# Designs tried in a protein design chat: VH-VL binders against ATP synthase epsilon chain (atpC). Part 25

Target 1, 149 residues: ATP synthase epsilon chain (atpC), of Salinibacter ruber (q2rzv2)
Amino acid sequence: MADELTVDIVTPDERSFQGPANGVRAPGIEGSFEVREDHAPMIAAFGIGPLIVKTQAAHEYADMHNDRIIFATSGGFLEVIDNKVTVLAETVEPASEIDVERAESAEERAKRRLEEGVQEEERETHEAARDRARNRLRVAMGKVGTRQS
Key: E = the ipSAE of ESMFold2; O = the ipSAE of OpenDDE; V2 = 0.75 times the mean of E and O plus 0.25 times the DockQ between their complexes.

## First folded at step 16 (VH-VL; framework fv_vorsetuzumab)

Design z01 (from y03 with light chain D97S; at its last look DockQ between E and O 0.76; V2 from the best seeds 0.54)
Fold by ESMFold2, look of step 16:
Structure z01 (fold): chain C 149 residues (1-149), chain A 123 residues (1-123), chain B 111 residues (1-111)
Amino acid sequence: as target 1 above (149 residues)
Amino acid sequence: QVQLVQSGAEVKKPGASVKVSCKASGYTFTRYGMNWVRQAPGQGLKWMGWINTYTGNPWYADAFQGRVTMTRDTSISTAYMELSRLRSDDTAVYYCARGTPLFKGFWSAFDYWGQGTTVTVSS
Amino acid sequence: DIVMTQSPDSLAVSLGERATINCKSSQSVDYTGKSYMHWYQQKPGQPPKLLIYYASRLESGVPDRFSGSGSGTDFTLTISSLQAEDVAVYYCQQYRSTPFTFGQGTKVEIK
């Protein structure tokens, strides 16, 4: 009963996923990490990158091998206690719902802003926008599994 | 406009417990973690732990594990810290402090602090 | 635990003169180009107030006479021209990892 890992992924506006899992992999601030059953209580920050829910259960968001659900995230916090994983993030997009053309446009816009020069205070914002767009493209194109870290 | 208003001073005997409240206003309570910090008379600041106000799960400093309980009530935007089995060296001012934005993915400084609650433990 | 050590424990500075406070951590508090080290000011009878975050970034409303510098394990808070309102205890804090720890504080007084 309580030996099954469950995952709840939440943004400020909606719940993006809830269900059982064999593991959750997140792009931690200190490096990629994975949570499995019976993990000790932990809370960790994670950055822009792929969030991977490993599951054998059928799901509309599952990748073409039907063993993972891959999300593009803006970063957030992952908290695990008593086999319950809660992920809080500003944005979470499953691979199947990413608008590739919009992500390409967002990357191009951010690149142009950085090339035209920006004040120090705004540079981090435009770099984050670029990095989010790049991550969305990688997730949508299925390239996540070819890089270990 | 962000304000953290704490409950009033308390006088307790050793072995008792105390529960301090911290009412937040001017922001969305569940979007930011809440930290608790204490300051003994003439001493520096000591972090006690924090609560994820969205999930309600607390994260305690090792030194306070087993004696501290941090909770919150989202309906009134209020965090609580309870310290049990009080000792004379628990005499201190206890502060709540707003911290990490929970949906952003980085640890942050404590940008807003409550006014402090003096707890005196004396036999 | 990352130990934060401030020096001096106290200093007296004439109005208009420079005050310098040092903070050393027992291990690096840097990650990805940022130093997870903050400075707080605590005036008598008041709660702490955030002055500087990420070692060198001024919090909104903090006067330009305050500045922070350093990286890794060695950090400095400078008040370029001390004013009467700056009488306080100053704390450094690391926020790189739990437990989040503070320095012991530095009391700044007017000479």
Scores: ipSAE 0.701, ipTM 0.855, lowest interface PAE 0.9, mean pLDDT 89
Fold by OpenDDE, look of step 16:
Structure z01 (fold): chain C 149 residues (1-149), chain A 123 residues (1-123), chain B 111 residues (1-111)
Amino acid sequence: as target 1 above (149 residues)
Amino acid sequence: QVQLVQSGAEVKKPGASVKVSCKASGYTFTRYGMNWVRQAPGQGLKWMGWINTYTGNPWYADAFQGRVTMTRDTSISTAYMELSRLRSDDTAVYYCARGTPLFKGFWSAFDYWGQGTTVTVSS
Amino acid sequence: DIVMTQSPDSLAVSLGERATINCKSSQSVDYTGKSYMHWYQQKPGQPPKLLIYYASRLESGVPDRFSGSGSGTDFTLTISSLQAEDVAVYYCQQYRSTPFTFGQGTKVEIK
């Protein structure tokens, strides 16, 4: 497609995705947003939630569903310039590579800490941990309709 | 320790251009955005824009769109701000300030600042 | 653009007394339980220094006589006991959305 996006998803450790795409959906801090062809220039932060790339291109990941690759992310920034989408994320995990048992344990651990009571300064840390774990579980199960916050 | 060291004072004629540098140290340069803020004599602070030091993509305030260019050289951890078509009301102290972690999902305050660069525009 | 308005423009307070500065935003700067606002201190001849972020969190190294409060559109910076070294101009800033905008500043002096 002549007006197709070029998408680049990068973490501090690796490049998680690079290639053409028809759209990118991210859990923005002002609500979920989607980038398609000829989108206006934009810089936006996004938080914990599903990061979705719609693409028909061959990919190394095995969890493509309806031409969509679903990632769990803990947050980052997305830039759009001239149909080039650059995603800088702290973490990116494709649905098929998520360790469900680990995520379950992480959620329970965070929930337990919150229930036992924590200092106000530490609450956000545990809430974030809980939300990250829940997001991983939701993404792994294909439940990507809402952002965890 | 995080440090931002800016270039020295500049004196320019109207219509000229000025390029201010900001060298960063004490942290990974490409992990944080760099902001530019100016302050006219006796006035408040005005945000000019910021640059994604990782991608090199800038975002400018509308007031400076078309006159300002923000760049960076990652090999020496240095950010640059160039302002063209200078006029007398561009006389100000210009600051670089470390801002948003580029791989985090939030905007952030400016936690470290350069010492400022005085730019004087006069005939 | 989000407009930030501080009050008062200047404030003279006796040593050891409380100083209170207000900041109002033209629209809410809250999201997901956080207020995307911070306070800076600028002493004469120096760059601004971050004091408080997310409306109420003290930056590392800042004395605890400084505190921030508020949410939505109304915020307050308080110095519980003004010290000589606190003479400065104080700015509020929102970082909810670009462009990041500052208040006009409040000059704090010793009475």
Scores: ipSAE 0.235, ipTM 0.789, lowest interface PAE 1.5, mean pLDDT 90
ESMFold2 (binder alone), look of step 16: mean pLDDT 92; pTM 0.936

Design z02 (from y03 with heavy chain G56D; at its last look DockQ between E and O 0.02; V2 from the best seeds 0.00; counts 0 for: pae O 8.3 > 2, placed apart)
Fold by OpenDDE, look of step 16:
Structure z02 (fold): chain C 149 residues (1-149), chain A 123 residues (1-123), chain B 111 residues (1-111)
Amino acid sequence: as target 1 above (149 residues)
Amino acid sequence: QVQLVQSGAEVKKPGASVKVSCKASGYTFTRYGMNWVRQAPGQGLKWMGWINTYTDNPWYADAFQGRVTMTRDTSISTAYMELSRLRSDDTAVYYCARGTPLFKGFWSAFDYWGQGTTVTVSS
Amino acid sequence: DIVMTQSPDSLAVSLGERATINCKSSQSVDYTGKSYMHWYQQKPGQPPKLLIYYASRLESGVPDRFSGSGSGTDFTLTISSLQAEDVAVYYCQQYRDTPFTFGQGTKVEIK
């Protein structure tokens, strides 16, 4: 049998995924990065973006396409050791559970605030809100960014 | 015989960028990760990051996040490290070093090193 | 980050005598029965050279007068009989977690 990754994705509220996988892609600070079999030990932060698990294992909450489970995440940390990948995320939402209408409203609200003008100290908050909403929409419709490195 | 041959010395001004190359030979380039380590004059060794030469996925040390870019060209078995927004304290010898076998389920030390590339940053 | 601390910073040893260098990590570098600790030798004007990997395994081509021991957080590099060509700076390194970190180095000289 071929060696596989063991992946565990958790938030403060729940465990979103646990099982074997062939790869995990996360939105790193320098662009998306992918963990595959026999990856070197690593602890890395990731931000807003798609969290992708490539696996043949069934998942009751995932909409699997092309052996991929796509989650929307707002950020967290990823640890790799001995083919064990642990993802500690603030939020994780599988594509199938994303409320599209809610995300659309959130994006528009954030855009409106930014367009109307906000104090500099609040700009990042609204930008983050916008980005989270956009990410949810992209994930929900199966659109994921390409790696930039 | 495994060899890592780096590009020549560089002299840069503050704010500029430098790109160092590391050409590998004597082994399958995409079977081993490539690390970058620098050493300031009279100082110790500092790991900058590594790149999976097979997947083209890099991982950078926090100290260099946002300034360093590691890439590879598999057609010529060459790894690249680009450091931008250079400062005087970036003056150092930069090494490439072969590291982890990518398909064996274990991690190894840096068993082969380039000869080093001296980068001098001065006004 | 895992901090690596070597001792001593400098060591003068007579030819033919034993040289001992210690390395301590701020946290354990062991995992699944392996110690992710390595030793390098660096001579002036040269890149580092791997001596010991996984705490105690001798790299190919390295003389057997070099040996490594230890586990957890405490490791030792030993040169059983110091030779003139052994004058160099020695570094320990952990490969347990990123960022990979090195000790500050130990300069070994002939007394």
Scores: ipSAE 0.016, ipTM 0.588, lowest interface PAE 8.3, mean pLDDT 89
Fold by ESMFold2, look of step 16:
Structure z02 (fold): chain C 149 residues (1-149), chain A 123 residues (1-123), chain B 111 residues (1-111)
Amino acid sequence: as target 1 above (149 residues)
Amino acid sequence: QVQLVQSGAEVKKPGASVKVSCKASGYTFTRYGMNWVRQAPGQGLKWMGWINTYTDNPWYADAFQGRVTMTRDTSISTAYMELSRLRSDDTAVYYCARGTPLFKGFWSAFDYWGQGTTVTVSS
Amino acid sequence: DIVMTQSPDSLAVSLGERATINCKSSQSVDYTGKSYMHWYQQKPGQPPKLLIYYASRLESGVPDRFSGSGSGTDFTLTISSLQAEDVAVYYCQQYRDTPFTFGQGTKVEIK
């Protein structure tokens, strides 16, 4: 039996995190959900939102309580089997590495495109860009990962 | 140019196993899931399952659980489907089909298909 | 499992006339504002080919005479002016939930 959850977070360009964890919370389409040790095999899509790794291991990306790492994600897939969580996503940015000015600019560009009017499939692209930028701003400002006790 | 090329036709006896290969080219193999679909003679399409080509973890349709094994070899961009304990009603054309972009967070249609592999199971 | 039922099982249509194929799912295939329903064309001796994704979006290279409509549980594929090359079996498929099920197929022939 595995008694420790491990997490591997990967984008097409790099591995953003690998290590032990007590849990992983992802922004599932129907609401955030958490994977903990001994979870049944599962694969799930998740959307734009915060991705939270709960870990006691020291890490440069850790939050101010040093017990979690919070990422902004563009959405992706989370797969768990045998206490190994693999997260595949196009973007995963730790809070400390988010460029707030660039995120603000990205939101404004997307808003402008939507105001100019676009075809339906192009609209989804610009809405996603806006939503990603908003999420990046919230994660960078520390307004995410509400603690529960 | 995306292309999926499958192994050749097979003739098998009941009780045997068959392993079909699907070689991918024209895209990054580990960025898309690979589905397997079969079609019995004169019948419709039936989804068998898929493999996450990045993690090597398969996800099977319930009807095939216990008899199917899906694997892949990233060094040669090839997916495999093995069906065991063959019966005459496993006679079908077996297709691989490219599916879900693994890093994007949405399920997708099967946009590219292999040419099909005919498997005949007869006494 | 989500059951996909097509009607009719087969139809014969005169060249240049309209062909209509219906597909009904046993449960809604809508999720977050999209219908996870796709249409495929399969010509004799060939693998299936994607025609329409998300119920109504035409795949690149598919002629304008093909269109899809519907949401929830009720979907329609329309060929506005049947051509000889459209003789095929057409399948609907849901991709909302595993197993990813197909309709039984609709054979389209020239009358």
Scores: ipSAE 0.710, ipTM 0.859, lowest interface PAE 0.9, mean pLDDT 89
ESMFold2 (binder alone), look of step 16: mean pLDDT 92; pTM 0.938

Design z03 (from y03 with light chain K34R R57K; at its last look DockQ between E and O 0.58; V2 from the best seeds 0.00; counts 0 for: germline match VL .474 < .500)
Fold by OpenDDE, look of step 16:
Structure z03 (fold): chain C 149 residues (1-149), chain A 123 residues (1-123), chain B 111 residues (1-111)
Amino acid sequence: as target 1 above (149 residues)
Amino acid sequence: QVQLVQSGAEVKKPGASVKVSCKASGYTFTRYGMNWVRQAPGQGLKWMGWINTYTGNPWYADAFQGRVTMTRDTSISTAYMELSRLRSDDTAVYYCARGTPLFKGFWSAFDYWGQGTTVTVSS
Amino acid sequence: DIVMTQSPDSLAVSLGERATINCKSSQSVDYTGRSYMHWYQQKPGQPPKLLIYYASKLESGVPDRFSGSGSGTDFTLTISSLQAEDVAVYYCQQYRDTPFTFGQGTKVEIK
């Protein structure tokens, strides 16, 4: 089936993806959600997790998995209007570009901080850091599952 | 310093339209959504909608669907809210308020507000 | 829509005494360990001012006599020692999902 969506993924620094797709999956607040053709207009926040673009043109990208391009994202907003999907994300990293060693170190640092005990005000920061690192590792390994809220 | 400066008071007749402006400064305009909230005299706060200043896409509360239009001019860091087919019960102070970081994975509070624009609708 | 209900509607407290305002949401506003709840202060003729965000985080520049607590559907704003300048209407707000909704407001006065 032909791609019917136009997808645009941007960060403050660059455009990470632009092109046709037949689906976009993001880690939303209520869990992972997927946008397909003729999806109702929507604005939704998404958090740390895999951002997946299903496209027939996936072969044009190095980070393809089947007909999917998988990105690690730290969060952002997704808008759907007239089969145009705009993703505004803080960070977007294709699976193949993820530095696994860096991510492992980041996870360990965050875990250590949490284990050592942190003030309540800082706990969320370290938890987020941990989760970002874990997400990068999972995405890099192609281990992307469903996220539940 | 973050500032939101709104246009001046408006007096309108029923059936007319009003367009309120909100000029932002002290931050990157297209990195934060802009909300509009109104407050009728002696009443509480009612969220009207918000606009993604980066994409220009608005999201309206159902109560205002079909009557409200939110736009922005990024070149001058200004958001606009136009309300049409005005009624007497549209008499209120209208606020713009900076809200959600557009590239973050969460919604956020309205941390900065305009001074408000009084709109009076009377025959 | 998430409905926000404050209690009481009005509160008179002596100077230096504790003021407590409650806010209840019709649905949980929690996500990933964060409560998407705000508190605002509004004085006559002024726009609302953010006091507390994420239920318990104090906004910069706000006196530490203000504090917020709660999670899920039940939240509380506390003024530990009411000052004359604290006379205002206070609003809770959820920002978990659109449409964003406010409580009806609580008027705080000096007894």
Scores: ipSAE 0.652, ipTM 0.877, lowest interface PAE 0.8, mean pLDDT 92
Fold by ESMFold2, look of step 16:
Structure z03 (fold): chain C 149 residues (1-149), chain A 123 residues (1-123), chain B 111 residues (1-111)
Amino acid sequence: as target 1 above (149 residues)
Amino acid sequence: QVQLVQSGAEVKKPGASVKVSCKASGYTFTRYGMNWVRQAPGQGLKWMGWINTYTGNPWYADAFQGRVTMTRDTSISTAYMELSRLRSDDTAVYYCARGTPLFKGFWSAFDYWGQGTTVTVSS
Amino acid sequence: DIVMTQSPDSLAVSLGERATINCKSSQSVDYTGRSYMHWYQQKPGQPPKLLIYYASKLESGVPDRFSGSGSGTDFTLTISSLQAEDVAVYYCQQYRDTPFTFGQGTKVEIK
């Protein structure tokens, strides 16, 4: 009776994923959360972290068991109404496309800048850069889990 | 060159409805939410709600829930606000205002405003 | 609802002198190290115009005689040297929680 959950993940330049899903997990500002079939209407901001689509549809970005797709994201908004999930984010990188060496270098650069004792107004920027790089590494290296349900 | 151009003034009787349009130009319409704010004569600004212009889903202030409908038409980059069951205290200038960049993880100030639409409710 | 209260309701300031407007919120508008409080200018017959966001950051194209300060519940807009073109009503707004509420406005005039 209920409609299948559908997911549309979009950046300003392209649609990164569109299709049916069993669930979407996002790194909410106040904690990780998951949207499944028949979720109440909601719009939520999310931050740096893994964005996970649980889907049985075939996709080149699917993990080795072909049952989920994991993205690194820098944050955005998730909106759900009537079993339609729309994820709007500045960056969405599938795990397979993350360059680990570049992410390691980015983390190291951010750590160095923070060690130099930057001004308070600049500290937030460097901490965000560090956190983005750490998240990209975690996603690329497969250190991301999914809650059981 | 961001511009928001609203429809013209309206005169309505109590119990009627009014639909105000807001045409956007100079930016990608679906990348920013659209807010509606009203200002009664001699009074301050009151937020009515906003629409996610990418999805078309509206999010209303409680005070207007049940009377307001916000929609948009992406093919002409236009947002609409309709207020029903009008009362004399709905007499106000109604503004559209560009708000939250939909692809960022934070709420934002209203950086561009329409010229306003005067709605007068009287018998 | 977060109530935003401005003071004074109106003020008259001599040309070239400092104008100061206060805004107090009924609860903190801070979240994760930022104050979700903004200032708008509305000249007669015109829509509001954004002046300052996040309490203290100047919007592009706004003269540097405008400045904002404060955090938590107490905020101030300052015009360091009032010009004739600054005659307007000024509004503070919180953007921390819906509904996004505005102060009642402060009318600024030249004495």
Scores: ipSAE 0.557, ipTM 0.792, lowest interface PAE 1.5, mean pLDDT 88
ESMFold2 (binder alone), look of step 16: mean pLDDT 92; pTM 0.935

Design z04 (from y03 with heavy chain K104R, light chain R57K; at its last look DockQ between E and O 0.61; V2 from the best seeds 0.51)
Fold by ESMFold2, look of step 16:
Structure z04 (fold): chain C 149 residues (1-149), chain A 123 residues (1-123), chain B 111 residues (1-111)
Amino acid sequence: as target 1 above (149 residues)
Amino acid sequence: QVQLVQSGAEVKKPGASVKVSCKASGYTFTRYGMNWVRQAPGQGLKWMGWINTYTGNPWYADAFQGRVTMTRDTSISTAYMELSRLRSDDTAVYYCARGTPLFRGFWSAFDYWGQGTTVTVSS
Amino acid sequence: DIVMTQSPDSLAVSLGERATINCKSSQSVDYTGKSYMHWYQQKPGQPPKLLIYYASKLESGVPDRFSGSGSGTDFTLTISSLQAEDVAVYYCQQYRDTPFTFGQGTKVEIK
């Protein structure tokens, strides 16, 4: 029997999650992808979006069905080899820790800056800020990974 | 301030191995990948592979798979490249080069290079 | 492998004149609005030095007489007014797919 998948999610400041998993879904640059047990060695970039750890272990960050943990992420790299997944990202926030009012304000600020017309060099920065805020709101409100009936 | 300092020149016989070191300073070693590139006399640059300095996992170019081993020691901010079963055509200058910021989610150019290590393989 | 082909192999240019180096890739190196094409300068006895990343962005500390342009498969490095210290071999490199490949180099000399 192969060893179970283990997941480390790390930011420069801390380890945001460590534990067993059945799968990890990341918002890949070319589209969403998922890693499960016995995945071939891979390293991939991912962008702003939901990062989903599928796990049967009880956890304070688990969703309403207690079978996954959903994070808002700013983007990073996912590396898998020998059933060990390492996720490196600047920011990773579990849904329960997202400050919705602050995320709403951040989105509004970024949208206003973009509507005002910014220098070309600044546009990417404000678009990223808007997209991070939108993603945080979507994750906090539980719209990610809605189960099919 | 960012510096990559490589180990000194090596002279080896065919069939031996060589291990080149690359000590990083002026930045957080585990936040950037480390690449290895070689340049044979009178030739261009050839990428050999890279190591994720945070995880320690290497990713090799197919041409070097099976003969190259890339490692690192985070306690001294040092990356290593070992090439085994040396042949005369492995005579080259070997460079380390800092690459991708590992926490940012995009691939990047090689912005800092070591001074190079000359490896000569001769009988 | 993505093959990177530079032209010319060698270029002699008078001081103060424009030098132009072309690089073609065998496949597009564009992804998500970026061209994964970089330019390096290598002087004799020195390691390569990054000049331009993502086809057109000038690396910090590089003189503004250097510029890059192009997308997809066709790229150009321009030195608007050649200086004596610009004598070197110039390499293009793609970083879109492994193996990360370099052009064969273009030697720039003073005429």
Scores: ipSAE 0.664, ipTM 0.845, lowest interface PAE 1.2, mean pLDDT 88
Fold by OpenDDE, look of step 16:
Structure z04 (fold): chain C 149 residues (1-149), chain A 123 residues (1-123), chain B 111 residues (1-111)
Amino acid sequence: as target 1 above (149 residues)
Amino acid sequence: QVQLVQSGAEVKKPGASVKVSCKASGYTFTRYGMNWVRQAPGQGLKWMGWINTYTGNPWYADAFQGRVTMTRDTSISTAYMELSRLRSDDTAVYYCARGTPLFRGFWSAFDYWGQGTTVTVSS
Amino acid sequence: DIVMTQSPDSLAVSLGERATINCKSSQSVDYTGKSYMHWYQQKPGQPPKLLIYYASKLESGVPDRFSGSGSGTDFTLTISSLQAEDVAVYYCQQYRDTPFTFGQGTKVEIK
């Protein structure tokens, strides 16, 4: 089946992806959601997790698994209008570009901080750091599950 | 310092249109969504919608669908809200309010507000 | 739509005494350990001012006599010691999902 969506993934720093696709999956607030052809207009926030683009088109990224490109994202917003999907994310990293050692270190640092005890106002920051690191590791290993709220 | 400065008071007749502006300063305009909230005299707050200042895509509350148009001019960091087919019950103070960071995840509170624009609809 | 209901509609409290305002949402506004609820203060002729966000986080510049608590569907704004300048209408708001909705407001006055 031909790709019917036009997908544009951008960060404040760069355009991470632009091209045709037949589906986009994002880690939404209510869980992972997927956009396909003729999806109703939508705007949705998404959090830390895998961002997946399903496409049959040739792509410069080598991270294609079963016609899917998997990105690690730290969150953003996704807009759907007339089969145009615009993803605004703080960070987007293809699986193959993830520094596993860095992610492991980041996870350990965050875990250590949380274990040492932090003030309530700082807890969220460290938890987010932990989750970002874990997500990077999971994405790098191709372990992308379903996210539940 | 973050500031939102709105256009001046408007007096309109029923059936007319009004366009309120909101000029932002002190931050990167396209990094945050802009919300519009109105408040009828002596009443509470009602969210009208918001606009993605980066993409220009608006999202309206159902109550205003078909009558409201939200736009932005990134070159001057200004958001606009136009309400058409005005009725007497559209008489209210209209606020712009900075909202969600567009790149950083989930929805957020309205941390900065314009001073409000009074719109009076009267025959 | 998520419906926000405040109680009471009006509250008269003596200076220096505690003021408590409740807000109930028709459905949970929690996600990933965070409550997408916040409180505003509005004085006559002024726009609303953010007081509390994420249910319990104090906005910068807001006096620490203001505090927020709660999760899920039940939330509370507390003014530990009411001051004269605290006379205002207070609103809760959910920002979990569109349309964003406000409570009907609670008018706080000095007894």
Scores: ipSAE 0.283, ipTM 0.795, lowest interface PAE 1.7, mean pLDDT 91
ESMFold2 (binder alone), look of step 16: mean pLDDT 92; pTM 0.940

